# VH-VL binders against RING finger and SPRY domain-containing protein 1 (RSPRY1), part 5

Target 1, 184 residues: RING finger and SPRY domain-containing protein 1 (RSPRY1), of Homo sapiens (Human) (q96dx4r300to483)
Amino acid sequence: LFLKEGRQLTYEKVNLSSIRAMLNSNDVSEYLKISPHGLEARCDASSFESVRCTFCVDAGVWYYEVTVVTSGVMQIGWATRDSKFLNHEGYGIGDDEYSCAYDGCRQLIWYNARSKPHIHPCWKEGDTVGFLLDLNEKQMIFFLNGNQLPPEKQVFSSTVSGFFAAASFMSYQQCEFNFGAKPF

## First folded at step 25 (VH-VL)

Design BB2 (from Z1 with light chain T53H)
Fold by OpenDDE, fold request of step 26:
Structure BB2 (fold): chain C 184 residues (1-184), chain A 120 residues (1-120), chain B 107 residues (1-107)
Amino acid sequence: as target 1 above (184 residues)
Amino acid sequence: QVQLQESGPGLVKPSQTLSLTCSFSGFSLSTEGVYVGWIRQPSGKGLEWLAHIDWDDYTYYNPSLKSRLTISKDTSKNQVSLKITSVTAADTAVYFCARSPYWGYWFDSWGQGTLVTVSS
Amino acid sequence: DIQMTQSTSSLSASVGDRVTITCRASQSIYSYLNWYQQKPGKAVKLLIYWASHRESGVPSRFSGSGSGTDYTLTISSLQQEDFATYFCQQSYDDPYTFGQGTKLEIK
């Protein structure tokens, strides 16, 4: 868990020991492979495949991490149930107003099909990407190996709750997710 | 060459709406990544960011003033407008428009500013 | 809001002097810091963006450094045309905020 330097967020820490968040095999694109333990995803198709996790965030501050296994194009972040991932049309997380995604390959942030550059270097294999969702402050913060970007707030003009960790993968891309099973 | 020029009424009465216009040349507000913003400076004080608008008509406002601010653009005329409602003496300042060429991260071109005085 | 505080509101110096202006943020702004120069009757000029990147056309005597909460604008050898007011500005979070300014005057 990374906090803003000089700013302490007051939030109620929820015991996640009983929350087994994992990638949702029932909310996944056709050609995205999810590991048996539900913490790893790999795209085995030429289409842009997407998945949401099993846990819906309706309040508070939440954080998860992704380990980059392959360094290709992926869009990883947060999406509500209203987000539509149309793999056949190349849509993924960040391509509508109900989702926002970090792209470490192309060095972009995606929201509502718009992209803007970020200053992080391209991610490489073994890198850790962090995803902070603060529903109290209505902001998302992305991290690369602990270095944070400016908060993203635009998504909250469309929705203020009901977010899932979500990711979209280009061909043959793979990531490992940590929703708290391992210490951050 | 990038140029920006502010225009305003000079004098506005309290409670009225202040309308400002920024006319620019040398660039297009249809270019991806380009923003145009408004910053003001009361006499002898620092600068205050008010709002900016991007090439795709997204608007960004200072939260403390959001309820009173409306920023808009006319790309065909190369103009950006700012309206401030219910003005008070606290709104007396030099108002600048400025261009941000890279997603609002910095302002590389500024107008010379226009003085607006709120007085009865 | 992130408060930006410059080390001094006014500074006297002579041509040829090395001048340093410091800007402190109330929280880390992760190098999202810009420096501007303001002269009466002239348009504000961007000097440095992203803490240490010199804007095109800006003389090499201007440099920016810093990280976290503390940043510095340095003029290695002050020239006559450098007497002006300098502002820092953070673009890490909205609202964007500016320092109070440092007026550099001739000694």
Scores: ipSAE 0.896, ipTM 0.940, lowest interface PAE 0.5, mean pLDDT 94
Fold by OpenDDE, look of step 25:
Structure BB2 (fold): chain C 184 residues (1-184), chain A 120 residues (1-120), chain B 107 residues (1-107)
Amino acid sequence: as target 1 above (184 residues)
Amino acid sequence: QVQLQESGPGLVKPSQTLSLTCSFSGFSLSTEGVYVGWIRQPSGKGLEWLAHIDWDDYTYYNPSLKSRLTISKDTSKNQVSLKITSVTAADTAVYFCARSPYWGYWFDSWGQGTLVTVSS
Amino acid sequence: DIQMTQSTSSLSASVGDRVTITCRASQSIYSYLNWYQQKPGKAVKLLIYWASHRESGVPSRFSGSGSGTDYTLTISSLQQEDFATYFCQQSYDDPYTFGQGTKLEIK
C-alpha cells in the first residue's frame, strides 16, 4: 500500500517472522494508514492521527528508530496506554502527562501539552531519529542521526512503566519504523 | 532592564531552615520559556546549581539536595523563594538568583548574591 | 553527574593578547555548554550559550567553540576589563554543573 522510493516489496514478500514489534492496527486512530508489514504509517487525513506499537515496555532499556519519509509535523516518541489520542482535537503523543514526543519539524520536545525547543536542526527526508527508553534510569533520550539530546525525565513523575513506541502525524506525513528488523 | 536581587537572613543556625527570596523586575515569570533559578558559591569554590522554577510552576531540583529544597514563585509579586531545610556549615555560601529566558538552558541575568553563613 | 573540568585554574596575560580557556566534560554534552564571566562585586555575566552563540551585548572579541566533550572560550584581543574569572556550565543533564573556573590575571 505504501511505496517508498526504491521499495519493491509486495505483500507476499513481506516476512514478519523477525519483527519483534510493529505498529498496532488495533491501537490506531481512525484515519491513519499502516503498511501491510506494520512498519510504516502515513496520514492522508486532515486530522492529527496517532498510533502505538504492539510491544509494551515494562522494564529495561529499549531502542527503536524512525526514518523520516516526509519532513512535516510529526510527534514521535513514547506513550503509555493511559495516553489518549483524540485525532479530531489535535491531541496526540506528548499532549498528556503519559507521553513524550520528539518533533523534528518544529524542533520541539512535547510533554503534557508543553513544548520546549531542542538544539537539533529540522529533520529532513531520509534522516534517522532514534528513541531510547531507559526505565532503569527513568529517562528518554532522542537522537537525530546519532546526535543525542538531553534526557527527558518529566514523564516518569506520572508513570514508570508500560510504554509503547508511538507517533502522531499531521496531514500527509509519513515515516518508517525500525523496531529491530534491521540493524541500527 | 532585567534586575534580580537576593535577600536572606545572613546568619542561620545549624538544623534550621534557610529562607531566601529573589525579587526581580524587567520581566515576568508568566512568560513562556522563562525560568528563575538559584545557584550558590562557597567561598573560594565553584558554582553549584540548586533549583529553578519555570513560568508554569514546574520545579527542578539538584538531585543531591532535592529532599531539602523547596522552590516557589509569586508571579504577582515578581518573587521566587527558596527554602533549604536542616542546614549545616556546608550550606555556607553566596546565594545567587538568576533568570533564564530560554527554557533553563542558560542564565542571562544574575543577582549580586547574598551571603548566608551557617553558624551556631 | 557530569563533571566539568577547567584544567587551568589561573592564567596570566597582557592586554592585546589572544587568550584561550578550555573546558572538558566527563561525557559528551552535545553543545549544551555556556560560558560566564564573574568579577568581584559584579553580577555574573553570560558570554556564550549553546557552545558558540554570543549573548547580545557581548563584545565580538569573545567567541566559543567546541563539540562533544571539549569546548573553548577565546578572547581574540584581551582588554583591561576582561580580567576576571570565567566558568563553563553544562545544561545537558541535571544537575547542571559548572567548571571550577579560570581566573584571568594581568601579567
Scores: ipSAE 0.891, ipTM 0.932, lowest interface PAE 0.5, mean pLDDT 94
Fold by ESMFold2, last read:
Structure BB2 (fold): chain C 184 residues (1-184), chain A 120 residues (1-120), chain B 107 residues (1-107)
Amino acid sequence: as target 1 above (184 residues)
Amino acid sequence: QVQLQESGPGLVKPSQTLSLTCSFSGFSLSTEGVYVGWIRQPSGKGLEWLAHIDWDDYTYYNPSLKSRLTISKDTSKNQVSLKITSVTAADTAVYFCARSPYWGYWFDSWGQGTLVTVSS
Amino acid sequence: DIQMTQSTSSLSASVGDRVTITCRASQSIYSYLNWYQQKPGKAVKLLIYWASHRESGVPSRFSGSGSGTDYTLTISSLQQEDFATYFCQQSYDDPYTFGQGTKLEIK
């Protein structure tokens, strides 16, 4: 999803369905379940399971959304190819210097295995979480039902490669991704 | 009781390096989420955030001043230091140190400030 | 940079008055807004954080409200000790800027 920015919010939508924008079943930790259409993921294991999407972005401004299906612990955001899935050690997206994640259950932003609180309430089933990556300004912005958080900038100090949409799931957690095939 | 106290040179000549020290008590900078930072106020003017350092040694700087600022800490002495290079008259201000108990989102305890004058 | 504007630089009031001090951000800051009090010869004091949360030990006559770009600090019944300068500060994006201050003066 490509966005143009100005003094007023201006954007153009890009439908990525024709380039197979979905969760990558070949870039996923051992026990994560991915739906046949590649847009929904669920963990039923005791380990912290992770996935990246199929597309890598290295320029411009990009946006995707997630619908919260279960309101438990998930860490959803952006990761480079260098981010590692350490599912049996509880390391997922936001737990290294190559990734940054929003946690709507514990009300935290994760970077480099460090967390900080945010002002959003705990997410609920049916909530829409937004994920903006601005590679022009080198910042990430997270949204809960249209309410945005402060920009996150630290992950850009250690990254050289492009970013993937990415997520990690605690036991029994599930969400649905929208990479632009549906209107936001 | 949380207490912070600034110390500095009082008078500094232009082009020199300004060094400030914040000595504190009643809290630990090793506690997760605790930040200590510096804010200044030129005479009769508003407040300007300069920098802060967190419990895990990450540093945060005002982008417009970043090339001139260095913040550091010495946890064994309960001290945080700020250096400002190449000072000018525009750096004349009261300098405050302050603590954030909560990831830098607000400063709940401030020192009384120390005046630094940059003059020939 | 996000500019914080306190359009009233000085406000005169009497003990017992209800006082409202306003603060406007140059863009939405989503309640990442604090209020501070500064008195001559004293350390700066935090009153309100995250727009509406009163700091521990702050009298209940102080309250904060607002959203988006527009925020207010209200003192419901002004006391002699409340004559001071009040600053808003955004904690949304660096640099974490302050308003220029509103000096609350005795009428």
Scores: ipSAE 0.611, ipTM 0.837, lowest interface PAE 1.9, mean pLDDT 88
Fold by OpenDDE, last read:
Structure BB2 (fold): chain C 184 residues (1-184), chain A 120 residues (1-120), chain B 107 residues (1-107)
Amino acid sequence: as target 1 above (184 residues)
Amino acid sequence: QVQLQESGPGLVKPSQTLSLTCSFSGFSLSTEGVYVGWIRQPSGKGLEWLAHIDWDDYTYYNPSLKSRLTISKDTSKNQVSLKITSVTAADTAVYFCARSPYWGYWFDSWGQGTLVTVSS
Amino acid sequence: DIQMTQSTSSLSASVGDRVTITCRASQSIYSYLNWYQQKPGKAVKLLIYWASHRESGVPSRFSGSGSGTDYTLTISSLQQEDFATYFCQQSYDDPYTFGQGTKLEIK
C-alpha cells in the first residue's frame, strides 16, 4: 500500500515508501495463484477465490492500483480480517459487512452482499483501477483510469480500521497489483 | 402514475417530536434500487435534504441532523415515516417526500409537501 | 459539505428568450448533478439528471451541460409555463445539497 500524496485531493503527506505490501500467500484461497513477487493473482479454478494483502491499514489515507489483465468478473477493494472469503460457497470481498469491492465487469459496487450500479464503463484489458481508503474521512473511493466514483461509506458502520487491500476472482481471471512499487 | 403524499401535524411545539408520513402509490419500496427520501424547504429559502431509506431498509441521514432524525418504512402499507426530535423554530418548513428510482442519484417524483410550523 | 451556488437568485426574461442558469459546486461533483423545477402549489419536477440527461416527458427545449464544478441548465426558447424556480442538486456526496434556487420571472 502507498500513502496518497495529493492525487486529486490534498492530504497530509507522510513518507511511507519503505512499506512494501504484497498479496499474502498465507491469506489466500486454495486455487488462487500468486506470483513469486506477490503482485499478480490468477484464479485457476471454477470457484470464487480471494486474497488479502500483507499490510493492514489502521490510520491515514492509502491508495493502490490494479491493472486488469482479464476483463471477467472480479471484486476488488478493501476488507478487514473479519471478512470471510468462503470459497466453497462463492463468497468474496464485498459479500459481507466487513468489505467493499469494485466490480468493473458487471459495473457494480459490492457491500454486505448488496450490489449498486456505478457509471463506469466495463473494464477492459489494460485498464487501471484505483482504490483509495481514507480512514480520516471514513470513505473509500474507486477509480477507473483516473475517473472517480462517489465515496463509499457504508462499510464504516461495521468497522473503522484494520483494512487490507483484497480481491476476489472468478474462474481464470487475472490482475496485477501496484502497491507503490511503480509510480502511480 | 407515481404519486407521493406527505402528512404531518401542521403545528408542533418546541422540544416536541415531529412525526411525518409519506404515503405513495405507483411503485414499491421493495424494488431494488428504489429509495424514498425527505427534503424540506423553509419559507423563502432553498431545499435541504434530510434522509432517505432504500428498498433493503438501509437508512441515510444528513450528518448535521442525524442525531435528531429517524426514517423508517412500512412496505406493506407503502409508507415512509420520518421523526424529528427536539424541534425548534428552525425546523419550520415545508416537508417533501420524494422517490429515487435509481439508487438515490436523483429524485424523479415528489409530493406537494406539507407545512410544519414550530411554535409555542 | 459541498456547497452549491447558482449564478443568480433571480432572472428576468421574455417568452422566446434563450435562458441560461449556472450552478457551481465548491468541489468537483463529477456530473452527479440534477436540475429541478419548482412552481407554487405543484410538485417539484425533475428536469435533468446526471448533468445532461433529460428526464422522460421533459420538453426538448431544456438541456443540461457541464463537468467538474460548473454546470448549466439551458432553456432554448422560453415558454410561458417555464416561469418558475430552478434548483441544482449534487448527489456525489452526502449530505446531498441544493443550490439556493434561481427564480425565473417574466420581464
Scores: ipSAE 0.893, ipTM 0.938, lowest interface PAE 0.5, mean pLDDT 94

Design BB2 (from Z1 with light chain T53H)
Fold by ESMFold2, fold request of step 26:
Structure BB2 (fold): chain C 184 residues (1-184), chain A 120 residues (1-120), chain B 107 residues (1-107)
Amino acid sequence: as target 1 above (184 residues)
Amino acid sequence: QVQLQESGPGLVKPSQTLSLTCSFSGFSLSTEGVYVGWIRQPSGKGLEWLAHIDWDDYTYYNPSLKSRLTISKDTSKNQVSLKITSVTAADTAVYFCARSPYWGYWFDSWGQGTLVTVSS
Amino acid sequence: DIQMTQSTSSLSASVGDRVTITCRASQSIYSYLNWYQQKPGKAVKLLIYWASHRESGVPSRFSGSGSGTDYTLTISSLQQEDFATYFCQQSYDDPYTFGQGTKLEIK
């Protein structure tokens, strides 16, 4: 769904026949398993496995949610096409200057392979994590069950291409994405 | 023991550049998550955050003052410096150096402050 | 900019009193709030971080609470050394603004 800036987030009509937001089986590291509907992913390998979604956003305000299926280490957020997931070196989303990620297991925000702590408690199975990208104000905002963190701004210093929703998973970790097909 | 000490000119004339130095001991500015910053307090007024610099040389500035501020560090000398260009009487204040041990979220150690007066 | 308002600039109290100092943010700051103590001739001292966490070495009579836009520093039994000026500060978004201060004076 397309979210416009304003006093209330609102839908704008999108041509559904040409746009479907889901995890991209063609933009995924080798060992990540993606569900048939394209909205759930699980890592069954010992390496840190990554994926981008099918939809690039380059203007406006955008939002998606993730349901935590397992409460282990995952890094979930936004990445441009320039982000290179080096899975055998343990690099995923948030480990370069083209991506920024929320980690609810270790309670960290990741950017450019640096981390900083956040105030949220560790996520639990069933928790809802929100991911806002504001391309007008050039900020990213992460939510846990509606509780908002400070805006993240540094990733916009290096990026000139659009953003994709993206995630990285440790062994046996999984989550389910909601790009707007379900009500937020 | 963490200690910070500000050093400044005391008196500076309008239009000049104000240069401040923070010398510290008991911690390293190369330690992940450690920030050093500057806060000022005009006479009888509240505190105003100016800038901070992190362990990895990233700088953070108060947006209203950004065009006039430069923060830098010398990790080998345990020093952080602040420059404020084109000063006016409004820049008269006590200037504090402070450390954050935790990604700039709070300042747990402060210097005693140094008074800078801008006067002709 | 997030404005931090301490509606009381000066407060008189006696030793042993329970004292409450309030701080209001112009928008929700999600517990990214600190409390500091300032005395003339002494360095500024951190009391409370992230709204409710007491800094090491701070007496247990100091506590912080609140959420959203409204935050409170409480001194449960005022001591002679607690007469000072108290500032709140938000660390949610730059500029990281302070309240104007509440001066706690002996009655």
Scores: ipSAE 0.616, ipTM 0.818, lowest interface PAE 1.8, mean pLDDT 86
Fold by ESMFold2, last read:
Parts: structure tokens; sequence; C-alpha cells
Structure BB2 (fold): chain C 184 residues (1-184), chain A 120 residues (1-120), chain B 107 residues (1-107)
């Protein structure tokens, strides 16, 4: 979806049905389970498992949401194709210079394997987490139930476009993605 | 206990480089999340954030002053330094160093400040 | 740059008064706001961080509140040692700007 900021409610919805926006079962670490719909993922292993979605965003302002199904450790955000999954080393999205991730369990933002805390409370089951990528202003913004965090800009030092929605899951963690098929 | 102390030249001529040193004790700049930064205050005026440096050597600068600022640290000496090039009378201020224990989100310990006057 | 405005540059009050000091940001800062106290000859002191969290060792008469663009520092019963200058600061986006200060003076 494209967002045109003005009164916080201005946006243009992109029809993603023809693109089939979903988690990419061919761009996923070894032990992550992806639902038949392609919109839910769960880690069934004692490792940190990662995935990217099926489409690449190169321009404009984009937004997606996830629903927290389990409230444990997940790192959800944006990654380029250059971000590598190192599941046996515990490396996931936010653990390299090509990705940035929100962690609502530990209340951290991850970039380049460094973390910093954020003001949001720990996420809980049923919470809605928002993920905005503004390629015009070169910033990423994370939301918990509509509450916005400071813009994240550091990832744009290493890359400027070509992002995918992406996530990493600790053992038994699960969430559901909404790339626009449902109203935000 | 946490202590920070600024030292500087007191008087600097226009166009020269101002060098400031913050010496500290009671904490380590190697501790994750710890930042040390510089804030200045012209006489009778408000505070202006200049720069800070984190435990992992990342530097952060006020964008309007970035081309003139260099912040650095020497962890073994418990020191953080700031250089400001091409000074003018507008750089006359009390210069404070301060510690953030929490990713630069606030500064919980400040030095007493050191006055620097730029005069020809 | 996010501009921080303290609409009152000085305020006169008596010991025992309830005092409020206001701070307005030029855009929403989502509670990324701090309050500092400055007295001549003393180090600057952090009072409140993230809008409403009182720093350790700060008396309970100090409290912070607000959201969006509008924030306040409240001193519930003013003491002699509270006469000082108070600054707000946003930590939301660089440069991390301060308000111009509110000087609290003896009435």
Amino acid sequence: as target 1 above (184 residues)
Amino acid sequence: QVQLQESGPGLVKPSQTLSLTCSFSGFSLSTEGVYVGWIRQPSGKGLEWLAHIDWDDYTYYNPSLKSRLTISKDTSKNQVSLKITSVTAADTAVYFCARSPYWGYWFDSWGQGTLVTVSS
Amino acid sequence: DIQMTQSTSSLSASVGDRVTITCRASQSIYSYLNWYQQKPGKAVKLLIYWASHRESGVPSRFSGSGSGTDYTLTISSLQQEDFATYFCQQSYDDPYTFGQGTKLEIK
C-alpha cells in the first residue's frame, strides 16, 4: 500500500491480489513453517528462523501490519535480498546492515546486530504491529496498536531501496501478516 | 559515583579549532547503551545539543554543525573529546559533557561545564 | 528540526505553591521528552524522562505529563530549593533540541 501523509489518514491502497503478497516459502530459513495461505509463520525448531515476503518495494511509502499470535521473541521489519539467514548462529532480521526489525517481546529495535530499547510496552497476543517504509524520506517507522516510534534511519546508510517485509521467529513463535488484503 | 569534568582552553581566537576534553569516572564507556555527549549554552541562553558518541564508537552530530564537529573517545583514559573548527563569536558558550545511561534518550549525569570565549 | 517552545520564560511563585511549566513541540514526539533543572554553579539535573518517568532521587513533588505535542512539568508544593531554570528536551529525532527554558523565581 502507498501512504500519502497529510492528516495521518491519507493513503492509496494497492491491490496486491494479482501479485500474491505472502511469505515466500522459497526465501525462508530451513525450519520455519508457513501456513497454506502464506500469511502465517511459526518456528517449530530450537533455532531462530527467518523469511521474506514475495514482493520487493523500491519506491514510495509502504505499510503492512502483523497480528501477534504468540507474545514471545520475534524480530519483524524490513530486509533487502542481501540480508542473510544464519539460523544456526541465531542471526535473523535486524542482525545485519541490510535489515531493521522491531522486537516487541524484549522491547528492542535491531539493526546490524545492535539493539536499542523503545518506549512501547511488551506486545501481547492480539496486538497489531505496524511497519512503515518511507523510501522518499528514507526512514522506517514502527507502530504498536497505532502508537508510533521514532523514525529509524540507520539501515539507509547501507542500502536505499529493494526492501521486503521480513521476520524472524524464536522457537514456537507465530504471527499473522496483513499486506493489505484486510483493512488497516 | 559518576563524575564528569570538562577541560578546555578558556579563550580561543576566531577561525581556530576549539578542543574540549571530558574526563569521567564511575562508569565505563564500553558498557552497552552508554553514550557521552556535548551540550553547550551561550550566556543567558538555552541549551544546544552538539554531539554524542556511543559505547561502540558510533558518532552522532547536530546536523547544522556536523561539518565543523569531531567527537572521539579514548576508553582506556576514560575521556571523550570534541573539536569544533573555524570558531566564531557565536561559539562562545559554556560547554557541558554529559552521560546517557540509556541509548542517548536522556542525560542523567552532567559535568559543571567549562566556559569558552571566542574573541579576537 | 523539532522546535521546543516553553511559552513562559519566567514565572514567579511562593514556597508551597503548585507550579506548572509547559512545553510544546512543533510536531508529535510520542512521549520522547525529558525535563531538566539548572541552577547556577551546579550540574544540570535530570528530573523526568520519557514524559512521565521520575529519575531516581528526584522528589515525588515533581511529575511530568502530556502527549503528542503538549507536555507539562508539575511541582505540587514548591520548596525553596526548587527555584531554578527548567528545560524540556525532545529525544525523538535529531537534533535533540531543548526548550529555551523557564526560570522559576521567588515571588
Scores: ipSAE 0.581, ipTM 0.814, lowest interface PAE 2.1, mean pLDDT 86
Fold by OpenDDE, last read:
Structure BB2 (fold): chain C 184 residues (1-184), chain A 120 residues (1-120), chain B 107 residues (1-107)
Amino acid sequence: as target 1 above (184 residues)
Amino acid sequence: QVQLQESGPGLVKPSQTLSLTCSFSGFSLSTEGVYVGWIRQPSGKGLEWLAHIDWDDYTYYNPSLKSRLTISKDTSKNQVSLKITSVTAADTAVYFCARSPYWGYWFDSWGQGTLVTVSS
Amino acid sequence: DIQMTQSTSSLSASVGDRVTITCRASQSIYSYLNWYQQKPGKAVKLLIYWASHRESGVPSRFSGSGSGTDYTLTISSLQQEDFATYFCQQSYDDPYTFGQGTKLEIK
């Protein structure tokens, strides 16, 4: 996770070279597979599987990207530690008040088990999805191949800090994460 | 046919609370994706968005007026209410209620508006 | 707040004219732009949503275009009933904001 600059929104850059975020193999649902380098997740189970990253965002503006490897149902975005999508009841990120997710397959935004449509086309294999978290402005912004959606602000009525990059995967879905290892 | 009709006191004294009611027909505020909002227009001026309420009882307010606004709904009566506290002459305007059928992205049906004058 | 500015507050035209009204946002609003028509004593009417989508029942002579910060409403051939005030409105970010309006008058 890094501060994002140079796109539609400009923010002050802070040196975060020492931060190395990756998918947290200790904060993952039972059947989700995480790559050895911690930057790729794949669901080989029939259940809805979820994972959070290792880095907690408590302040500032942060950005990460995901490359869509498979174009099925996934919910990707931000979740706090209080989010319960790791339980065995089939919940995913965006299904409670402590998380918000972008769904490029069904063209939906998820928050508190509520979905609303967005205007992005369905994501395709190879697409890049961007995730901006601005704790100063209390907003999340989702991008598809650089095109941004309106800011999401509802999640901040429930929580204002302590967010992790997080994702939920339906069966046989896979994504690659870039938390700053490659230029955005 | 979708119809909305605003009702209000017409005249309100400064510092008092303005209560407005929007009565609508032809749709339900229990339908997913449906919003009802309030927009006002001072005489000879542009439009100002005030607040939204959606089918799931989420409320949205103009930040500049949030402290003075309260929007609520009575789905059984097909009514949306707006309260504005501590009114001043600046709150004199025609007040419109409008429906957004698609998650607040646009307003496809408007009432004819009700004039509210704030005066001593 | 996002400021919406229409190029002119009033313009005069004749029936049959091609009319263009422009609207500029203080920042990119990514096509979250609607156009409305207001006539005295009548309910405000939605013309265009999402920058270029014509609302059902709106005549084909009305069209919307634009992207980023700049948007236009075009009436290809002005009709008598089109003399009114037109407003743009952004729905990209709260608070939703409107342009100041453009009054289209008979020349």
Scores: ipSAE 0.892, ipTM 0.938, lowest interface PAE 0.5, mean pLDDT 94
Fold by OpenDDE, last read:
Structure BB2 (fold): chain C 184 residues (1-184), chain A 120 residues (1-120), chain B 107 residues (1-107)
Amino acid sequence: as target 1 above (184 residues)
Amino acid sequence: QVQLQESGPGLVKPSQTLSLTCSFSGFSLSTEGVYVGWIRQPSGKGLEWLAHIDWDDYTYYNPSLKSRLTISKDTSKNQVSLKITSVTAADTAVYFCARSPYWGYWFDSWGQGTLVTVSS
Amino acid sequence: DIQMTQSTSSLSASVGDRVTITCRASQSIYSYLNWYQQKPGKAVKLLIYWASHRESGVPSRFSGSGSGTDYTLTISSLQQEDFATYFCQQSYDDPYTFGQGTKLEIK
């Protein structure tokens, strides 16, 4: 995760010298595998598995990217600590009021268990999904290969800070995360 | 055969509350993805989006007017209501209700509009 | 707020003419742009949504194009019933905003 300078909503201007994050192997569902370097997640079970990153965003503008390794159902975005997607009931990010997720497989945005369609085509293997969190403007913006969607603002009616990058994976899905280790 | 019809008081005094009702047919506001919104147009001017409400009772407001606006729905009656408090002459306009069939991204059906004049 | 500006407030044309109305957003709206037609005493009519998608029932002579900040509504061959006011509207960000309108008048 990197802090963007200024208020302009462009991920190309994210501060690459900001705080480095990784997937939190201690805040992960039972059957989700996290790579040793903490930047890749894979679900090896027939269940919906979730993970949050190690860094909590309390202020500013932050951005990270995900490379789609498999093009199945995943819900990737932002979630607070209050989000309950790690329970045994199979909830994922976007299934409560404390998280919001982009789904490139089903072409949906998820918030509070509600889904709405977005205009992006289905993601493909190798695609890059961008995730911008602007706590100043209270909005989340999702990108697919640089093309952005309208800002999502509903989650901020429930919470205004304390967000983690987070993702939920259906069976045998895999993604690689870039929290600033590589240039965006 | 989607139809929407606005109703209002026609004339409202300054500082009073304007109440508008949108009655619709040909669709249900319980259908996922359906919104009903209010848009107004002062005489000789452009259109201004005010608010809309979705099938799941989520409300969306123009930030510049949010403090004065309340939108609500009665699905059983196929009605959407809008209240505007503390009206001034600037609120004089034709008020339209419109349906958005696809998550508020566009309005495909509009009412004829109802004129509301704010005057002492 | 995103400001929407149409190229002209009024335009004169004749039946059969090719007519182009442009709309510019103060920032990119990424094709979240709709076009509407307004006639006195008639309900506002949706023509184009998502910049280039023609609404069902809208004649093929109407088309929309554009990206980023600049969008265009084109009437390939103007018909008598097309004399009206046309509005663009962005649905990219709250609040939704409209252009000032372009009144298409008979020459």
Scores: ipSAE 0.895, ipTM 0.938, lowest interface PAE 0.5, mean pLDDT 94

